VH-VL binders against q86l99r1233to1411. Designs and how they scored, part 10

Target 1, 179 residues: q86l99r1233to1411
Amino acid sequence: SNKESLPFRRDVIEKVINHLRENSLDTEGIFRLSGNMESVRGIVKSFAHGEPNLSFEVHNISNALKHYLRSLDPPLIPYEFFLMLLDARKNEDAETIRNIFWKIPSDNRVVLTLLVDLMVKISENSNVNKMNSKNLSIVFGPTILKPRTPTLDRMALMTETQLQCGIIQTFIEDFHYIF

## First folded at step 18 (VH-VL)

Design k3
Fold by ESMFold2, look of step 18:
Structure k3 (fold): chain C 179 residues (1-179), chain A 122 residues (1-122), chain B 107 residues (1-107)
Amino acid sequence: as target 1 above (179 residues)
Amino acid sequence: EVQLVESGGGLVQPGRSLRLSCAASGYDFEDYAMHWVRQAPGKGLEWVSAISWNEGYIDYADSVEGRFTISRDNAKNSLYLQMNSLRAEDTAVYYCAKDMGEDKYGSGFDYWGQGTLVTVSS
Amino acid sequence: DIQMTQSPSSLSASVGDRVTITCRASQDISSYLAWYQQKPGKAPKLLIYAASSLQSGVPSRFSGSGSGTDFTLTISSLQPEDVATYYCQQYNDYPWTFGQGTKVEIK
C-alpha cells in the first residue's frame, strides 16, 4: 500500500450511514457510480479528522465511505475473523457465519449492523436504484473483509474475492437471521 | 496532477511477444480499476482489458483473450499488458486508462495516457 | 455484447451553433454511459460520465442527457476548439463498448 491507514471512528461512520439512509435509497447506481475524485478525497479527510462534511452530492459521500472503509487498519471486520468467515461461506454455513458475527467486537458490530441494514434497504428498492444484493456485495466484499497478508497466488485471490463477496451477500440476504 | 505514461510499444513480427507498461502518478493507484484501450490507425476505440483495484476481477475482449495478460503492481503504481502471439490486427495505439471506479463496474475513464504504438508487421 | 450506435457519423456546423450527437444502446444500460472527445493525435478526454454528469474542467457548454437506450451529447454553442471526434461508451456490462464516433467540423 502506498498510502497511510485511517483510524476507526464509529461515531463518524454512523453519521455517514444515517445520512445515506436518508438520502440515497432512490439514487440510481448508489455505491456503483463514482464521484469527483478531489471531493471524495476531501470528504475522506473530514471523516478521518472526526468532523464529517456531508454537504456534497450523494455519490461523493457514498464513494467517500467506501474509500474510508477500505483504508481502515484494522479493517471493519478485524483480521482474525477473515479465514473463519471464508471457511463458513465455503461450506454454505449461515449459522456459523452468524456465530462469528456475534464474536466481533461490539463497536464494529454496531457499525456493521448499520452498514448492512443500509444495504438491505437499498437492495429492497433495487427496482429504482438498480443495486441488488449481488451488486452491493461486489462493492463491499473486499472493502470490509480483508486478510492480514494478501495472497500472491492469482487463483487463490480470485477465489477469496468470490468468497468475500458471498459473505456480504449472505449478510444482506439473511440479515434478520444473522444480525 | 494525475499522469499515466505508457511504454514498451514498437515494431514486432507476427507471433512474437511484447510487454507494455504504464507508470501512474498523482493519485492513489491502488484504489482504482485500470484498463487498456486500443485504437487502430484511423479507426475507433476498442476496450481491451480491465483489472480491478484488488486484482479480484480481470477481463478481456474476446479478440485478445488467451493471448494477452493484464497485471498490476500496486507497490510500484504500475499497470502491465503482456501481449503474446501478436497478429497484424493487434496493430494499434495502446492507451492506459484510469477508471473512475474501483471494481468490475467502473464509471468511465477520467484519465488516459498518451498511448504507445504497437505495429505488428512482417 | 452491447452495440453502441452514434448518429450522425459526421457533421459540419458554424461557430455558435447548437450541436447534438445521439447514441443508442442495443439494450438498457441505465445511466452507465460516458462521452469522450478526441482530437487528432491525442488521447481521448472525458466530457460526461453517468450520462449527464459534467467532468471537472469541461466547459459548461457541454451537456449530456438520456437513460436506458437513448442518449444525447449537446454542445450549446460550438467553438473552434470543439472540432474533434466524439465517442460514447457504455460501462453497464463487459465487454465495454464504444460508439463508432462522430466527427465534428466547422463549416
Scores: ipSAE 0.746, ipTM 0.905, lowest interface PAE 1.5, mean pLDDT 93
Fold by ESMFold2 at other seeds, look of step 19:
Structure k3 (fold): chain C 179 residues (1-179), chain A 122 residues (1-122), chain B 107 residues (1-107)
Amino acid sequence: as target 1 above (179 residues)
Amino acid sequence: EVQLVESGGGLVQPGRSLRLSCAASGYDFEDYAMHWVRQAPGKGLEWVSAISWNEGYIDYADSVEGRFTISRDNAKNSLYLQMNSLRAEDTAVYYCAKDMGEDKYGSGFDYWGQGTLVTVSS
Amino acid sequence: DIQMTQSPSSLSASVGDRVTITCRASQDISSYLAWYQQKPGKAPKLLIYAASSLQSGVPSRFSGSGSGTDFTLTISSLQPEDVATYYCQQYNDYPWTFGQGTKVEIK
């Protein structure tokens, strides 16, 4: 990576998710459409410094959240859970996915619950915003769930990406069972 | 501040290979999807290939599938296009293009290089 | 593949005129459309993304509208520096596709 990882700030992420819950459910292409690159970088910097600047058009804020979450090291779902979640998804084992979720550290679980709840609410309004559970899973899969040591095999990367997306899709579609 | 600089174009005979490079600077290259777009002389724009920020999604236009390979090296801020089995119809200016987005979904190309000319003729 | 059809293929207009270029998609692409300007001998430049969002540094005389299949780029008051070819592009589905271009000249 050519940039530094950013600190995990639970309170910042909660504020951003709450803002998006109030302002993005009717927004076409939310999390899919991009914002202005310079604005997004500035907003991410404000997240890292602990004082989120949310006085921007909503696509800039949603993109800043994606970029902030992607820059976390360890990721939102800590590395130790990666292989077991992928295996559980491969076996279509939602109960094991649920059991793994509840072993994730408390601060991460709270943030993940808020994030997936936001995705559920967006997907419930997909006739307006055009973002269903599959769309959101493609955006968030590799963003929040990634291996400690990435593979260099292109076929394995494609397979891992499909499974990462599948886990997030399971979180959204089975929200009440898992969370 | 954002710069995309293509290189590696030239005159080549049909059936031969050529490798294009694109050096990126002025933004966090590793965060964005990247594309190749080409323009035959006097013609319109044609999308050629895409690669996502993490390389988890790669795609090609049907006309180049199986002959061209897109790749990236995030440590070097570089995008590549390996072009094999070149044909006369591959003659074009090849542009390196930055996607506004990151994954297989995109939002258009907010920055372009100046292009490198590939001429395929016998 | 999604075909993008621009109209007109070319036009001539006077400085100060309102110019309208249309782009029609062969299927619904929601708002996933961009407009580019390409001046002679130069790389394309993004004007509009998401059908109607103005890119940073683009003059406010440019605007975009539309959703679904029918889209419009408008130049409210044509300037001499707007002589260029304009392209629409869909990014709804791969392969991404461009319109054939609209050449704009000053008469």
Scores: ipSAE 0.710, ipTM 0.896, lowest interface PAE 1.6, mean pLDDT 93

## First folded at step 19 (VH-VL)

Design m1
Fold by ESMFold2, look of step 19:
Structure m1 (fold): chain C 179 residues (1-179), chain A 122 residues (1-122), chain B 107 residues (1-107)
Amino acid sequence: as target 1 above (179 residues)
Amino acid sequence: EVQLVESGGGLVQPGRSLRLSCAASGYDFEDYAMHWVRQAPGKGLEWVSAISWNEGYIDYADSVEGRFTISRDNAKNSLYLQMNSLRAEDTAVYYCAKDMGEDKYGSGFDYWGQGTLVTVSS
Amino acid sequence: DIQMTQSPSSLSASVGDRVTITCRASQDISRYLNWYQQKPGKAPKLLIYAASSLQSGVPSRFSGSGSGTDFTLTISSLQPEDVATYYCQQYDDYPWTFGQGTKVEIK
């Protein structure tokens, strides 16, 4: 059965990101290691209701953020930007990626900036937490950048996934230029 | 109440094909990676194939690559394994397994089906 | 491929004994290691994930430790229902690989 979409709550996401910034930079495998499925479900519901419950082990919180972001419709990066960003990544054109970022609605840009800043801070401590920019890009690429209608061509789908990850990796590695 | 139910196993001759299905319930199937793992009679566990939540990453054990195809239908909460050009060495119980994670990294198999027996014999 | 070597291949112990099973990876896999229990005729069951995290519903007599290449599953006080084969499994890189298994029996 298909999952129902969840509302975008900027203030909730900001609280969650700030919590993770305080509690996750030294955590091995953050965003890669899983949490308890039942706990994660409950936490995601608390995000959707506007009162995030953050009294859990950090892996449950990080996983809840991933699942919440995945459940947004429209996604954090709105659908109309998908093809433009993938094309810019294919051409290795960071300037165009920057230009597209600044066209994204302001509430989404604020959340993206906070999220990618968190990823930058995690990656800068990757000798401890084991999560570099490539690791984080694999986690977040398809989560926040997705097409309205997925392709049915399997090879094209795999190529699109690599480009989605590449965009997030560019966001992390070129953060100060793009953001 | 996560349930994974495999079907489609049976006795087949070498060189023939078989399609395994796995029906998932009790969780958001579309959020997680899925795997096939097999166990030959009296032997240990062998990972066979993985497919990520969005199908953007698919991988196979060398022993089955080119012959087996993993697929999923998120609308039907179903995982599949198309097994072509079957060999005696493919004889095993085949388990569908839920990953705790969603992408190529994964985190391990928190739920398993009961398994379906595939016997390849002439 | 990352090779996983379990030791011992089998063991026999009395109820109440402390049981230790080891698993060695052919390369550094950080903490990306799981332990599974498989009882005869049944599917495997996850016991420990991420080297040391106890899965929900698993008795506290089970514990896991280690990082890098050397990992240990411990049963602090063996019970009759723990008769099973135990597998370690790495998920650091594909193909994911299992150890050969350790069969635990009651003598």
Scores: ipSAE 0.741, ipTM 0.901, lowest interface PAE 1.5, mean pLDDT 93
Fold by ESMFold2, fold request of step 21:
Structure m1 (fold): chain C 179 residues (1-179), chain A 122 residues (1-122), chain B 107 residues (1-107)
Amino acid sequence: as target 1 above (179 residues)
Amino acid sequence: EVQLVESGGGLVQPGRSLRLSCAASGYDFEDYAMHWVRQAPGKGLEWVSAISWNEGYIDYADSVEGRFTISRDNAKNSLYLQMNSLRAEDTAVYYCAKDMGEDKYGSGFDYWGQGTLVTVSS
Amino acid sequence: DIQMTQSPSSLSASVGDRVTITCRASQDISRYLNWYQQKPGKAPKLLIYAASSLQSGVPSRFSGSGSGTDFTLTISSLQPEDVATYYCQQYDDYPWTFGQGTKVEIK
């Protein structure tokens, strides 16, 4: 990565997710449509400083959340859980996925629960917003579930990407069992 | 200020290869999808290829699939197009283009390079 | 592949005129459509994204409308610097495709 990681601020992320929950459930293309790059960059800075500025059009805020989460090091789902989750997904083992989730540190679990709950609510309104569980999994898979060391093999990278998306899709579709 | 600078174009005979490069600056290159778009002389725009922010999704126009390979090096802020088995119909100005989005969905091209001319002629 | 039919192919208008360019998709693409301006010898420039959102730094005389299959780019009062070719482009599905362009000239 050529840029510096950003600090994990649970209280900021919670405020941003709650704002989106109140303002995005009927927004077409939410998390898929882009915002203005300069606005998004400024909003991400406000998140990193602990003073989130949410006085922007909703697509700028949703994109800022994606960029912020991508910039966390360690990621929202810490590196040590990456291989375990991918293996559990390969085996279609939802019980193991649930067990792994509950081992994640508590602050990360709270944020992840809020984020996936938002995705569940968006997907339940997909007739209006056009964002189903598969769409959201493509957006969030590689954003929040990452290896410490990226693979050098392009075929392996494509397989990992499919599994990363599959884990997030499982979180959304099996929310009440896992969370 | 966002800048995209293409290089590697030139005159080449049919059946030969060229490698295009695009140097990006002024934004976080690793956060966005990147594309190649071409324009034959006096003609319209044609999408050629896409690569997502993490390289987890790559796609090509039918006319170039199997012959062209898109790649990126996020550490060097660089995009590449390896063009093999070139044909006369590949003659065009080739633009690198920044996507507003990061994944396979994308959102369109908010910044473009100046273009590099590839001429394939016997 | 999604075909984009753009019309007219060219037009000529006076400074101050309202100019309208249309774009029709071969299938429903929702709002996943962009408009670009290209001046001779230059790279394209994004004007409108997501059918109706104005890109930063683009004059307010430009606007976009439409959803589904029928889309319109409007220049409310044509200026000399608006002489260019305009392209619509869909991004609903790969391959991404462009209209063939509309050349705009001053009478």
Scores: ipSAE 0.720, ipTM 0.894, lowest interface PAE 1.6, mean pLDDT 93
Fold by ESMFold2 at other seeds, fold request of step 21:
Structure m1 (fold): chain C 179 residues (1-179), chain A 122 residues (1-122), chain B 107 residues (1-107)
Amino acid sequence: as target 1 above (179 residues)
Amino acid sequence: EVQLVESGGGLVQPGRSLRLSCAASGYDFEDYAMHWVRQAPGKGLEWVSAISWNEGYIDYADSVEGRFTISRDNAKNSLYLQMNSLRAEDTAVYYCAKDMGEDKYGSGFDYWGQGTLVTVSS
Amino acid sequence: DIQMTQSPSSLSASVGDRVTITCRASQDISRYLNWYQQKPGKAPKLLIYAASSLQSGVPSRFSGSGSGTDFTLTISSLQPEDVATYYCQQYDDYPWTFGQGTKVEIK
């Protein structure tokens, strides 16, 4: 990676998610449509400095959240949970997925709960915003659930990506059971 | 300043291979999907291939699938296109294009290279 | 594959004229449509994304509209530097496809 990783700032992420809950549920293509690259880059810097600037068009803010979450080290779901979550998904074992979620550190769990709850609310309004659980899982899977070292095998990487998306889709669809 | 610089084009005979490279700078290359788009002389634009930010999604136009391979090296900020079994109809300027998005959905090509000419002629 | 049909294939207009280019998709693509400008010998340049969003640095005389299957690029007052070929492009589904292009010239 040629860019610097960013620190986890729970308070920033909560403010951004709350802003999106109030401003994005009716927005067509939210998290799929892009923003302006320079605006997004500037907003991400404001998140990283702990001073989130949310006076932008909503697509710039949603894209900044995606880029910020992708740049976290450690990621929102800490690295040690990656392989066990993928294995639980391969076995279609929602109970094990729930048990693993509750082992995640509490600050990360709170943020993850807020983020997935936002995705649930968006998907419940998908007739308007066009973003169902599958769409959102494709956007967020590899962003928040990452290995410490990506595999060099191309076919394994594609399979892992499908499993990462599947875990996020399970979080959305089984939210009240898991969370 | 975002820059995309293609290289590796040239004149080749049908059935031969070429490898195109694209050097990216001025943005966080590893955050975005990348594409190859081509334009035959005097013709319109044709999408050729896509690769997502993490390489978890790769796709090709039917006309090149099985013959072309897209790849990226995020550590080197570089995109590649391996073109095998070249045909006369592959003759085109090949553009490296940055996606505004990161995943298979994408959003469009906000930055383009200047292109590199590939001529396939016997 | 999603076919994109542009109209007209070419046009000639005077400086200051309002220019309208249309693009029709063979199926509903929602608002997942972009417009590009390509000047002779140059790479394409993004003008409009998501059907109606103006790319940074693009003059406000350019605008886009439409959703579903019918889309329009409008140049409110044609300028000499707008001589180019214009392409629409859908990104609803792979393969991504372009319209055949519309060449715009000054009389």
Scores: ipSAE 0.733, ipTM 0.899, lowest interface PAE 1.5, mean pLDDT 93
Fold by ESMFold2, fold request of step 21:
Structure m1 (fold): chain C 179 residues (1-179), chain A 122 residues (1-122), chain B 107 residues (1-107)
Amino acid sequence: as target 1 above (179 residues)
Amino acid sequence: EVQLVESGGGLVQPGRSLRLSCAASGYDFEDYAMHWVRQAPGKGLEWVSAISWNEGYIDYADSVEGRFTISRDNAKNSLYLQMNSLRAEDTAVYYCAKDMGEDKYGSGFDYWGQGTLVTVSS
Amino acid sequence: DIQMTQSPSSLSASVGDRVTITCRASQDISRYLNWYQQKPGKAPKLLIYAASSLQSGVPSRFSGSGSGTDFTLTISSLQPEDVATYYCQQYDDYPWTFGQGTKVEIK
């Protein structure tokens, strides 16, 4: 990474997610369509400083959230859970995925619950916003579930990415069982 | 200021190889998908290949699949295109293009390089 | 592959004229369509993304509209600096594809 990691600020992320829940459920292409790069960078800076500036068009806010979450170190789902979640996904073991989720530190669990609940609400309105659970899982999989040391094998990385997306898709589709 | 600078073009015989490079600056290269787009002389634009921010998705136009390999080095802010088994129909200006998005969905090319000419002829 | 057909292939208009370029997709691509401008000897430049969103620094005389299969780029008052070839491009599915281009000239 050629940029510095950003601090985890639960209160900021909660405000941003709540803003999006109120303003994005009927927005076509939310989390898929891009915002203005310079606006997004400025908004991410405001998140990192603990004073989120949400006076922007909704695509700039959604993109800022994606960039902020990608820049967290440790990530929203701490590194220690990466391999066990991928293994549980390979085994199609939703009970184990649920058990792992409840071991995640409580601040991270609260934010993850709010984020996945937002994705559930968006996907339930996909006839309007065109973003189903698969679409959202592609956006968020590698963003929030990351290994400490990425593989250098390109084929293995592509397979790993599919599993990361699959876990997030499982979170969305089985939300009420897991969360 | 976003800048993309291609290099590595030239005149080569059919069946030979070239490697194109693209040096990126002025933005967080590691956060965005990158593409190659080409334009044959006097012709329109043709998408060639894409690579996602984390390299988890890579794709190619049918005309180059199996012969071209896209890659990136995020530590060096660089994008590459290895072009093997070159054919006359590969003759084009090759553009490095920044995606507005990060994943396989993308959003379009908000910045382009100046292009580098590849000519494949006997 | 999703085919993109532009109309017209070329046009000639006077300074101040309203210019309209149409792009038709071979299938429903929602709003996943961009417009680019390419001046002779230069790299393309993004004008419009997501069918109707104006890129930063692009003059407001440019606008885009449409969704599904039929899309339009409009120049409300043609200026001398707008002489260029214009391309539409879909990003709904791979391979991403461009229209054949529309060359705009001044009479």
Scores: ipSAE 0.740, ipTM 0.901, lowest interface PAE 1.5, mean pLDDT 93

Design m1
Fold by ESMFold2 at other seeds, fold request of step 21:
Structure m1 (fold): chain C 179 residues (1-179), chain A 122 residues (1-122), chain B 107 residues (1-107)
Amino acid sequence: as target 1 above (179 residues)
Amino acid sequence: EVQLVESGGGLVQPGRSLRLSCAASGYDFEDYAMHWVRQAPGKGLEWVSAISWNEGYIDYADSVEGRFTISRDNAKNSLYLQMNSLRAEDTAVYYCAKDMGEDKYGSGFDYWGQGTLVTVSS
Amino acid sequence: DIQMTQSPSSLSASVGDRVTITCRASQDISRYLNWYQQKPGKAPKLLIYAASSLQSGVPSRFSGSGSGTDFTLTISSLQPEDVATYYCQQYDDYPWTFGQGTKVEIK
């Protein structure tokens, strides 16, 4: 379908992340296990309207956050940073990744910091919740870091996906250096 | 309502090719991973292939790797399976299945098509 | 490959009976296990996901339990419409694999 973009609402995302911070750190499979599709769809609409409905099981909330972030246009990490970050990741250059992060618009940086901090806290409890930094990077890489124009070449697309995941994994593992 | 409708099955000789299609409706197709699952007559279920929401992860059962190609067209809400070098053991009902998840991990199949029969015999 | 072994392969029970089906994974799969119901001539239908979560529209007489390697599907009071083959399926790692199925009949 021709999906319309959802508005970037910093205040909504902050409330949702804070709710998950309080309710998900010991939840097995958080961000990996799915929610109920109808519930998730309704919750995403509440995020888009600025009045998040958080009276659901935590998996429905975490999945709604993923779907909401995926529907942002521009994405949480704006399009112009995509190629620079991928190149920095190819070179294993965390210093350049940090420099690029600090060029991202401030509202996006605040949200990204809260989101990655949540991922750090989840990964620190991975012996309980079973979600380490690699698991979370697979979930969030393509969700928040996207090209303006997707490639049609299958091998390039697989390589881009691996690099997208690697950037998020770097954010989590090097959080205090980058953020 | 979610609907998945497979097409393209039929009778084909060993060594030939066949292309299956699956038309999806009633949900945001581009948000979810999609799979092919098959069931030989009178037998159990066998996972065949997966493709993630953004096509960044694709995988196949060993029995079909190198011969089958999964693809999707998100603009057309369609999933495909190109089946080359068909063998008698590929004879099965092929199901299009929606994943509850989006990425490599997935979560299982909340919706299935009706299936399309592929018969490979001479 | 992760092997999924179901038990029993078939069973017969009376309407109203409690029915249990077990599924054993060849390695720890956490809670990454689903249960499907397949009636003759029809596509499978999801009953339980993530070991214990009931899919929308599935009657509450169905429940799932377990984690790690041992899992159970329970039908608390068997009904005539529950005649089907039941499959467990792991999604911890690729290839995703199904149990061989358990055929449930009314005696």
Scores: ipSAE 0.734, ipTM 0.899, lowest interface PAE 1.6, mean pLDDT 93
Fold by ESMFold2 at other seeds, fold request of step 21:
Structure m1 (fold): chain C 179 residues (1-179), chain A 122 residues (1-122), chain B 107 residues (1-107)
Amino acid sequence: as target 1 above (179 residues)
Amino acid sequence: EVQLVESGGGLVQPGRSLRLSCAASGYDFEDYAMHWVRQAPGKGLEWVSAISWNEGYIDYADSVEGRFTISRDNAKNSLYLQMNSLRAEDTAVYYCAKDMGEDKYGSGFDYWGQGTLVTVSS
Amino acid sequence: DIQMTQSPSSLSASVGDRVTITCRASQDISRYLNWYQQKPGKAPKLLIYAASSLQSGVPSRFSGSGSGTDFTLTISSLQPEDVATYYCQQYDDYPWTFGQGTKVEIK
């Protein structure tokens, strides 16, 4: 990666998620439709500096959140949980996924809970916003759950991506059991 | 600012191979999906292939599937198209195109290169 | 594959005329449609994305409308520099597909 990683700022992410919860549940294509690249870049910078600028059209904010989360190192779900979660998903084992979730550090768990709760609320209104649990899982899977060292094996990469998406879909669909 | 520069086009015989490259600059290449789009001389636009930001989703037009391979090298800000078993109907200008989005959904092509001509003729 | 049908294939109009190009999808594609302009010998340029959103730097005389299966690109007052071929493109599902193009000329 040529890109500088960004610091984890729980308070910033909470403000952004709360803003989206108040402003995006009826928005068609939220997290799927793109924003203006220059605007999104500037908003991400404001997140990284701890001073989130949310005075933008909602698609610019949602896209900035995706880019910010993608740039975190370590990621929102720390690297050590990657293989455990993928194995649990491979076995379709929601109980094990729940147990692993509760081992994640507290600050990360709070943010992940808020983020997945937002996705649940969006998916419950998918007849309006057109974003169901599958759609959201494709957007967020590789964004928040990633390996420390990416595989160079093309087949393994495809399998990992499917499992990453599946874990996020499980989080959304089984939210009340896992969280 | 954003710049996409294709290279590797040329005249080749049917059944042979070519490898196209696209050098990207002026944006965070690793954050976006990338595509190849082609245009036969005097004809319309045809989408050829897509690759997501993390390479976790790759897809091809039916006309090239099994013969063409898209790839990217995020460390070099480069997109590639390996074209095998070339046919006369592959003759086209090939454009490197930046997606506005990152994943398999995408959003369309906000920046394009100027294209590289591939001519497949005996 | 989702088929995109543009009408007309070509048109000729005077400077200052209102120009309308239509695009029909073979199935409901929601608002997942873009419009591109291509001048001879040049790469395409994005004009409109998500059916109706104007790309940065595109003159305000261009507008897009529609959802579902029927979409329209409008040039409110045709200018000499608008001589080009215009393409619609759906991105609802792969393969992404373009319309056949509409060539716009000045009388």
Scores: ipSAE 0.703, ipTM 0.894, lowest interface PAE 1.7, mean pLDDT 93

